# VH-VL binders against q8k2p6, part 21

Target 1, 141 residues: q8k2p6
Amino acid sequence: KYTSVCVGREEDIRKSERMTAVVHDREVVIFYHKGEYHAMDIRCYHSGGPLHLGEIEDFNGQSCIVCPWHKYKITLATGEGLYQSINPKDPSAKPKWCSKGVKQRIHTVKVDNGNIYVTLSKEPFKCDSDYYATGEFKVIQ
Short names: E, the ipSAE of ESMFold2; O, the ipSAE of OpenDDE; V2, 0.75 times the mean of E and O plus 0.25 times the DockQ between their complexes.

## First folded at step 8 (VH-VL; framework fv_bebtelovimab)

Design H3 (at its last look DockQ between E and O 0.03; V2 from the best seeds 0.00; counts 0 for: pae E 19.4 > 2, placed apart)
Fold by OpenDDE, look of step 8:
Structure H3 (fold): chain C 141 residues (1-141), chain A 124 residues (1-124), chain B 109 residues (1-109)
Amino acid sequence: as target 1 above (141 residues)
Amino acid sequence: QITLKESGPTLVKPTQTLTLTCTFSGFSLSTSGVGVGWLRQPPGKALEWLALIYWDNDKRYSPSLKSRLTISKDTSKNQVVLKMTNIDPVDTATYYCAHKTFPGWIVSYYFDYWGQGTLVTVSS
Amino acid sequence: QSALTQPASVSGSPGQSITISCTATSSDVGGYKYVSWYQQHPGKAPKLMIFEVSNRPSGISNRFSGSKSGNTASLTISGLQAEDEADYYCSSYAGSDYVFGGGTKLTVL
């Protein structure tokens, strides 16, 4: 298990609604949204977009961060990639919200004595975001 | 260009209340993410954070000095005021006001622009 | 006693490179990412030189750089010049407080 790391102050993140941190050499973003805290890899699972610069919107009743690069939707709570599916044989049908499964690694956030602590996920399953969270990934603007 | 300037008494007697005013230009406290803080530095010693006020009138204080400090703002005048009660010779210091902001809604813990400071001497 | 510890003084000759360390002494000092550095000449206000460990504000010379290893942040000044002689303070957060190191006096020989 990873040790918990203090990444910031609760009063500050409530003000800004988000912060970034490096936890055991892993870049993460922490969101404060609707009274809850969420942490995930900072780089979008799709192409490494900076999720800390995205906007949060509700889709299918779930709060999602929207990647600024390609508008991929990722649930804050579970790290699932959401999309709308249409039936190609029935174009008049209403689009249905679907999940691609967990694509973005979610980390644990705890508040103690006014400080925010992040514990990196130790789940054995592979997340697509892992690719951009390790190594010498460089963003070219 | 962002500028800040501190003003107030330079000599204060013990037990009195110190009132300092920060007048700034180049930014507005009506802008989301903007804050103005007060810091001090005793002669020959390190810097110390005192208080901070944000655009939405949220206020933060040093834990050790909270009971003695009151920060307020007048957005229309581009001013921030700090009051410190029960002044003591130990409070002799150069007092600074400084600007900070949350760039892109990301928490920051630095002050990017500072006033030149005003020396306040506490003596009977 | 301070949450951040700096050496009292460092010195170097013109053209040399010097490094000032800033070590977190408390577990309450969170977010090594949030270390900033300030330069202060005698009788002048502090000037932000580095923020978030290694970022330079606009207008700051590239002779100033920041890094981090473990619980120690470092300010490196390359091509040392006479004008670099000043006090340097590191800063971060601890608990509900903005904290500063004790300062380092840099002398240019």
Scores: ipSAE 0.179, ipTM 0.781, lowest interface PAE 2.2, mean pLDDT 90
Fold by ESMFold2, look of step 8:
Structure H3 (fold): chain C 141 residues (1-141), chain A 124 residues (1-124), chain B 109 residues (1-109)
Amino acid sequence: as target 1 above (141 residues)
Amino acid sequence: QITLKESGPTLVKPTQTLTLTCTFSGFSLSTSGVGVGWLRQPPGKALEWLALIYWDNDKRYSPSLKSRLTISKDTSKNQVVLKMTNIDPVDTATYYCAHKTFPGWIVSYYFDYWGQGTLVTVSS
Amino acid sequence: QSALTQPASVSGSPGQSITISCTATSSDVGGYKYVSWYQQHPGKAPKLMIFEVSNRPSGISNRFSGSKSGNTASLTISGLQAEDEADYYCSSYAGSDYVFGGGTKLTVL
């Protein structure tokens, strides 16, 4: 189902700057960062780590959630996996910022009358984070 | 379509130098990010990595066999050659060459396309 | 060469699911994101089935899936078929060496 679901109030998230929710049986995390709301699958595309427990840091000019398990960097705006590549023949060369493309499904967040609504994303049709977006994986708190 | 084919002697005597050639198609070792490796499998036993050569002529060798191995390439012929010195009956195995890449310059540690293998028997 | 430990054999009936484990002696065996799985039928070359723990190359059936938990990677084959009978090897990287598990013989009963 792709209808919007009310997940909470702005005043609740403003103190923590993040919250978790279940939207149509899918676990999501909502971040409030730099005046914007971002929603994504709660479990990291890599190994299912709990993104709501990660730190938000800037990399290559983009705000990213950093998974606490393996430090994977996921852009808040687009769900891209960012990393610094190492030249496999010369590890002393300075790393380059690269993108693996969209790996973490981003969901739509709208605020209306102080209520936060999340609408699950239909696109991209397949996304790596989908593998961990089931009830069989538990978020660690 | 990436394909690799191993060639060389099927029977060698102890102390000889084994020379194996990997001839491939569907890719070039002039392409950045490409490599070709050699592996072997003694009859009934597990796989063992031997050597790897990259497009820029960088070479890597199994630590336990390094003193006996030399890998080289001939980009114009689409070939990679492995030489192994001082052959012994314990070197009897099926020898494989295999393709490797670094898509997006992401470090990876697997071989995606393999040749059919060639059995090398070491007699006395 | 650091050890990747696999069971020597596993069996299952057609239609069932089976799981093959691959346990590293230490967490430094190439990290668990680097685990790959190869299938080998008798007399044939190994075939890459899973790379980087859970990714399937194009052309590999989705009946094959990979996962990890702690120091143990797992290959799961669902809907077991007679053609799945083969040896399965896990692989990783450590100490400047590409390391392979000892292999698991899958028997389809």
Scores: ipSAE 0.000, ipTM 0.501, lowest interface PAE 19.4, mean pLDDT 85
ESMFold2 (binder alone), look of step 8: mean pLDDT 89; pTM 0.929

Design H4 (at its last look DockQ between E and O 0.55; V2 from the best seeds 0.00; counts 0 for: pae E 5.7 > 2)
Fold by ESMFold2, look of step 8:
Structure H4 (fold): chain C 141 residues (1-141), chain A 124 residues (1-124), chain B 109 residues (1-109)
Amino acid sequence: as target 1 above (141 residues)
Amino acid sequence: QITLKESGPTLVKPTQTLTLTCTFSGFSLSTSGVGVGWLRQPPGKALEWLALIYWDNDKRYSPSLKSRLTISKDTSKNQVVLKMTNIDPVDTATYYCAHKTFPGWYVSYYFDYWGQGTLVTVSS
Amino acid sequence: QSALTQPASVSGSPGQSITISCTATSSDVGGYNYVSWYQQHPGKAPKLMIFEVSNRPSGISNRFSGSKSGNTASLTISGLQAEDEADYYCSSYAGSDYVFGGGTKLTVL
């Protein structure tokens, strides 16, 4: 039960469309995309890449942040890792989009009186991004 | 090399409008993510933020002084202008303009390069 | 009353380390990840020394470091030198305002 933390002003994130913050010693990124706020661990679940430097693209009808290091695709809404698989019975067939399940921990964003608040997720499931959220990795080197 | 310089009157009478010009080089206010702010420091007192203008003409003002301030830019001349109405002796201060950026992927809340400042004295 | 509280003065001898504190007095001061520190010598403009709690701009000596714990940010100056004698201001935001602490005068004895 983490308390919410004020991380900035709505007027600023809507201008920049993203914001970084440390919330209770956990590094997060907040995106403003298509009118919605999304918060997640800032370091990519795969190898700790800096998600705040990635591009947002649509894959399979879902908005994803694309990690700049290895181009891993993480859904903004749920933190799922998307990938394309090939059909082993017909390798020439068009690959299809699949999900690895939730890999990146998503946090709650709320706006109150123009202030943006982040509340960390404490759900007990294992989430691969937790490894890099210990604070041993810097987001910016 | 980023440089900024403040210019304007050094002595102003109460009730007048103060006009200050910031002339800068080493950056352009047409560049996405760039802004110029104004701050002041009364003699012997702490710094106080006044206003900020971004490259896209987004303007921000100190809440306590908002009704008295107008900020504008002339990108072709590399200038930013601050006007403050209804000047009072309490407005005596050194006025600074300062450079600000935030990359499009995060918000920043600091000013990285400052002008030398210009002292404005309001007679009493 | 500033939203950021600093001690009025601090002193140290050459070679020592000193720390200047900056405490947010209201939860309305934005996330304490956006604390910056400015050095100001008499008659000169402020100079950015630390941004976002602990980052040094290019050209700033590594003798200057920043940290935070809870609602208190700290500027630490190691290996104190005579030229470090100056006023130091912390800064952040509150509401639609950039806020500054009242300043700390550092005296090098």
Scores: ipSAE 0.092, ipTM 0.692, lowest interface PAE 5.7, mean pLDDT 87
Fold by OpenDDE, look of step 8:
Structure H4 (fold): chain C 141 residues (1-141), chain A 124 residues (1-124), chain B 109 residues (1-109)
Amino acid sequence: as target 1 above (141 residues)
Amino acid sequence: QITLKESGPTLVKPTQTLTLTCTFSGFSLSTSGVGVGWLRQPPGKALEWLALIYWDNDKRYSPSLKSRLTISKDTSKNQVVLKMTNIDPVDTATYYCAHKTFPGWYVSYYFDYWGQGTLVTVSS
Amino acid sequence: QSALTQPASVSGSPGQSITISCTATSSDVGGYNYVSWYQQHPGKAPKLMIFEVSNRPSGISNRFSGSKSGNTASLTISGLQAEDEADYYCSSYAGSDYVFGGGTKLTVL
């Protein structure tokens, strides 16, 4: 298990709504949205896009970060990649929201005494974002 | 161009309250993301952060000095005031006010523009 | 006991490159990406030279650069000049506090 790391002050993140941090050599982004805190790998699972620069939008009732590079939608809560599917044999049908499963590694956020702590996930499942979380990648500003 | 200037007494007696005023130009504390902070530096020693006030009147204080500090602003006059109670010779230092701002959606932890500083000596 | 530790002094000759280190001594220092560097000449106010590890404010010479490795941030000054002689402070945050290193005196020989 990873130890928790203080990444910032709660009052600051509430004001800015997001921040970036390095936790045990792993770059992460922390979002404050709708009264909740979310943390995930900073680089998009698809092509390593900078998620901290994306917009947050609701899709299918779920808050998602939208990657600025290719507009991939990732749920803040679960790290799932969302997409709309259309039945090609029924073009009149309404698109349905579908999940690609967990693609982005989500990390644990804890608030203690006005500070925000992030604990890296050590879940046994493999996330696509892991590919971009290792190596000599720098945050794109 | 952003400028800041500190003003106040340069000599204070122990137990008194120190009141310093920061007058600035080139920016406004009505602008979202803007903050003005106070820092100090004892002679020959390192810098120390004291307090910070934001455009929305959110105030932050050094944990160790919080009980002694009060920061306030007058946006119309482009002024920020710092009060420090129960002054002691150990509080002898050059006091600076400084500008900071959030870059976009991100918190900043730096001060990009500083006043020239004012030396405050605490002596009986 | 400072949250950020710097060497007391460094020196170099004109034209050389020098590096000043800043090491976080506590896990409470959350500002891994928020390390800033200030230059201070005698009797003058600090001047921001680097922010967020490696970014230069407008007007700052490209001779100044910042980097990080592990818990240590570094300020590198290339092509050392006489006017670079000053005290240099690194800064970040720890908990609810803005923290500074003890400062490094740079002497140009």
Scores: ipSAE 0.212, ipTM 0.781, lowest interface PAE 1.9, mean pLDDT 91
ESMFold2 (binder alone), look of step 8: mean pLDDT 90; pTM 0.931

Design H5 (at its last look DockQ between E and O 0.71; V2 from the best seeds 0.00; counts 0 for: pae E 5.3 > 2)
Fold by ESMFold2, look of step 8:
Structure H5 (fold): chain C 141 residues (1-141), chain A 124 residues (1-124), chain B 109 residues (1-109)
Amino acid sequence: as target 1 above (141 residues)
Amino acid sequence: QITLKESGPTLVKPTQTLTLTCTFSGFSLSTSGVGVGWLRQPPGKALEWLALIYWDNDKRYSPSLKSRLTISKDTSKNQVVLKMTNIDPVDTATYYCAHKTFPGWIVSYYFDYWGQGTLVTVSS
Amino acid sequence: QSALTQPASVSGSPGQSITISCTATSSDVGGYNYVSWYQQHPGKAPKLMIFEVSNRPSGISNRFSGSKSGNTASLTISGLQAEDEADYYCSSYAGNDYVFGGGTKLTVL
């Protein structure tokens, strides 16, 4: 389950900037953004939305994938869910960016001789995206 | 409607250079994300990928044949040309050109439309 | 030698379902994420039937379906018809190469 899987060539993902893969029966997306590779569960932790179809935007200095279904913001580097909070007693106060903690499981990407390898995360903590990555859900388009 | 057609010699002598032309319609190699590949199939054998050229002139070659292959395009003529040097009887095959895209700008590794193929026989 | 192994032949009767397997012979095949299936009738060009494991191009009958488990991809043809008699090739990506299986001849009895 935790052995590396070759998912494609570096030269191809640098042209398209993203690729999808199934690694040991787990669906993942790989992004190439600002010179770095990021792999995560393809289905959004919130409702299973298709992250590979989302846009990458910067929030609070962090690059995030934005789920196209409900616009949940997930940091590429750590899989944290970002949101803005407002002070209900002072709606004119500037909203602040906050983190829900890690919600989307991040996987390891390595490049070797121009090949992209993904190794699934071994982290034992509960991660909300796990619910949609069980194999009980259909591959999204 | 996307169509492709291969043309070139049907009989070639060993050591010659094989030149094949793919003429296509229904798409343009000026369109971002579009590519044209070449494949072959020896009689009674499996398909084998040879080369690929993208709209931006990025070129890819089969690792085992790279030293013998040259791919090029002429966008204004809707043509892609494959040259294979030092032809040998083992190169006898039906040669196909095929269309490829990056749907949604996601990496893909398939060819969706193929030409009818042209048989090239290398004399013994 | 192909990095993808298919049975040489398979047969079925009209109305049956049949399955053609495609198994990676090397862990270097990144391709069970990119498995495509092509149908080829005698004397004709290959036709794309399934791409990226399970996706069906427009105009392809829903009798054709694809799946995978581990390093084995499968093409399933339900409601077998005489016109399905053809050669079937799986293909994928291995390193910096597009690779094809050896092909499976489907005979409709």
Scores: ipSAE 0.150, ipTM 0.711, lowest interface PAE 5.3, mean pLDDT 87
Fold by OpenDDE, look of step 8:
Structure H5 (fold): chain C 141 residues (1-141), chain A 124 residues (1-124), chain B 109 residues (1-109)
Amino acid sequence: as target 1 above (141 residues)
Amino acid sequence: QITLKESGPTLVKPTQTLTLTCTFSGFSLSTSGVGVGWLRQPPGKALEWLALIYWDNDKRYSPSLKSRLTISKDTSKNQVVLKMTNIDPVDTATYYCAHKTFPGWIVSYYFDYWGQGTLVTVSS
Amino acid sequence: QSALTQPASVSGSPGQSITISCTATSSDVGGYNYVSWYQQHPGKAPKLMIFEVSNRPSGISNRFSGSKSGNTASLTISGLQAEDEADYYCSSYAGNDYVFGGGTKLTVL
């Protein structure tokens, strides 16, 4: 397991609603949204877009960060990629929200004594965002 | 262009209350994300953060000096005021006000624009 | 005793490259990614040179760069010039406080 790392103050992230950090050489973004904290890889699983610059919107009852590059929707809570599908044989059918599964690695956020702590995920499954989490890839601001 | 200027007494007696005013231009404390802080620097010593006030009137204080500090703002005048009670010779320092913001609503811990500072000497 | 420790002084000749270190001495320094550097000439206000470890504000010379390894942040000044002679302070946060290093006096020989 990764050790927990202090990344900032709770009072500050509640005001800004976002913060970025490097945790054990991994870049992450932390969101404060609807009274909850969420952390994930900062680079979008799709093409490495900067998720800390995206907007948060609700889709299918789930809060999602929308990548500013290609508008990919990622659930804050689970890191799932969401999309709407239509039945190609029935174009008149109402679009249905679907999940691509977990695509973005999420990390654990804890608050202790006014400080925000992030613990990197140690889940044994592969996330697409892992590809952009290492190397010399630079986030464009 | 962002500018800040400190004003107030340059000589204060021990036990008195120090009142400093920061007058700024080039930005407004009505703008979301904007904050103005106070820092000080004793002669020949390091910088020390004192207080910070945000656009929404949220206030932050140095843990060690919190009981002695009061920060306030007048948005219409583009002014921020700092009051420090029970002044002591150890409080002799150059006092600065400075600007900060949350770029893109990302937490930041730096001050990007500073006033030139005002030297406050505490002496009986 | 300070949460951030800097060398008292560094020196270099014009055209050389020098580095100033800033080491976190306490586990309470949580703002590890929010290291900033300020330049201060005698009798002048501090000037922001680097923020968030390695970012330069607009108008700051590319001769100034920042990096971090482990619990030590570094300010590097390349192509040293006479006007670079000043005090340099690193800064971050610890607990509920904006913290500063003790400062480094840079002398250009």
Scores: ipSAE 0.026, ipTM 0.665, lowest interface PAE 3.9, mean pLDDT 90
ESMFold2 (binder alone), look of step 8: mean pLDDT 90; pTM 0.931

Design H6 (at its last look DockQ between E and O 0.43; V2 from the best seeds 0.00; counts 0 for: pae E 5.2 > 2)
Fold by ESMFold2, look of step 8:
Structure H6 (fold): chain C 141 residues (1-141), chain A 124 residues (1-124), chain B 109 residues (1-109)
Amino acid sequence: as target 1 above (141 residues)
Amino acid sequence: QITLKESGPTLVKPTQTLTLTCTFSGFSLSTSGVGVGWLRQPPGKALEWLALIYWDNDKRYSPSLKSRLTISKDTSKNQVVLKMTNIDPVDTATYYCAHKTFPGWIISYYFDYWGQGTLVTVSS
Amino acid sequence: QSALTQPASVSGSPGQSITISCTATSSDVGGYNYVSWYQQHPGKAPKLMIFEVSNRPSGISNRFSGSKSGNTASLTISGLQAEDEADYYCSSYAGSDYVFGGGTKLTVL
């Protein structure tokens, strides 16, 4: 089981609203959004896009990081891929939000005495973002 | 290339206010995530951090010295100024200004470029 | 006195490897995820050698390496050379403060 790693200070991430770190050779991004901390693999599950460069937007009542490459929407809380199901024969109909299930591995964030700790998750056992967690896709340094 | 240079008095008397100026080139304090810090090193002793100012005018101070320190910047002159009130002989040290980057989404906890330092001697 | 403890001095012969330790003396030092090492020659400003535990800035020799285990960080200098003779300081971030070790004087014999 993975040991927690200190990745930074709360006062700093509240200024930047995000931070990056390497935790046990795995690159992660940590977001501070609406008073909550969320950690996930830094490379988008779809094609390895750099999620730390994306924008956070709300879709279907859920905060998502939007990958800058192909605009894939990943929920901050669960790592689910969201998309809209659009009826091509009725483009005036309101699109329906759907989930592809968990695609981006989410990691545990805890704050203790102003320090931010990340613990890598093993749930789910297999996650699409694992593919891009290789050294060839490293973003940090 | 990034360069910094400290200037100010070499000799000060107790109770005076010390004013130090950091003049820099190769970067701008209008750039998001950039900061300039002040540190000191008493002769033969360890380094001590004093203060830090970021591009957005966010200011951080050493907890033990906060009541005596004021940091400010003049972005158009490429300058950062540190004032330390109520100087006494224990404040004799070489004072450094130093650059750091903290791009809005990447956090760092180190100073990558330093000035040459300026020795300030406080008379006993 | 110092939140980071370093040995006062260390020595080695040319070509040897040496290691300088930096140990947090209390639990409130920031987890050691962001340890930096500085080299300081006499009369000169500190120079950043290692940041974030093990990363080298551009232009720093690969003879310098960093690591950590628990609350102790280490700077290792391989292939020791005369110009490596200097003072070495570790640094970290604790609470709202940047903290420095007391320094280690490296003597090349």
Scores: ipSAE 0.115, ipTM 0.697, lowest interface PAE 5.2, mean pLDDT 87
Fold by OpenDDE, look of step 8:
Structure H6 (fold): chain C 141 residues (1-141), chain A 124 residues (1-124), chain B 109 residues (1-109)
Amino acid sequence: as target 1 above (141 residues)
Amino acid sequence: QITLKESGPTLVKPTQTLTLTCTFSGFSLSTSGVGVGWLRQPPGKALEWLALIYWDNDKRYSPSLKSRLTISKDTSKNQVVLKMTNIDPVDTATYYCAHKTFPGWIISYYFDYWGQGTLVTVSS
Amino acid sequence: QSALTQPASVSGSPGQSITISCTATSSDVGGYNYVSWYQQHPGKAPKLMIFEVSNRPSGISNRFSGSKSGNTASLTISGLQAEDEADYYCSSYAGSDYVFGGGTKLTVL
């Protein structure tokens, strides 16, 4: 298990609603949204887009960060990629929200004594975002 | 261009209350994400953060000096005021006001523009 | 007892490169990416030189660069010039406080 790392103050992230950090050499973004804290890899699983610059919107009742590069939707809570599917045999059908499964690695956020702590996920499953979280990939704005 | 200027007494007696005013231009405290802070530096010593006020009137204080500090703003005058009670010779320092802002939605912990500072000497 | 520790002084000759270290000495120092550097000439206000470890504000010479490894941040000044002679302070946050190092006096020989 990874050790928990203090990344900032609760009072500050509540004001800005976002913060970034490097935790054990891994870049992460932390969101404060609707009274909850969420942490994930900072780079989008799709092409490494900077998720800390995206907008948060609700899709299918789930809060999602929308990647600024290609508008991929990622659930804050679970790291799932969401999309709308249309039945090709029934084009008149209403689009249905679907999940691509967990694509973005989610990390644990805890608040203690006014400080925000992040613990990196140690889940054995592979996330697509892992590709951009390792190595020398740099986001160019 | 962002500018800040500190004003107030340069000589204060022990136990008195120090009142400093920061007058700034080039930005507004009505702008979301903007903050103005106070810092000080004793002669020949390191910098120390004192207080910070944000556009939404949220106030932050140094943990060690919180009980002695009061920060306030007058947005219409582009001024921020710092009051420090129970002044002591140890509080002799150059006092600075400084600007900070969030880059987008991301919190920051630096001050990008500083006043030239005002030396406050505490002596009987 | 400072949360951030800097060497008291460094020196270099014109044209050389020098590095100033800033080491977090307390576990209370948070924000791995929130290290800033300030330059201060005698009798002048501090000037922001680097923010968030390695970013330069507009107008700052590319001779100034920042990096970090482990719990130590570094300010590197390349092509040292006489005008670079000043005090340099690193900064971050710890607990509820904006913290500063003790400062490093850079002398250009």
Scores: ipSAE 0.031, ipTM 0.684, lowest interface PAE 4.2, mean pLDDT 89
ESMFold2 (binder alone), look of step 8: mean pLDDT 89; pTM 0.925

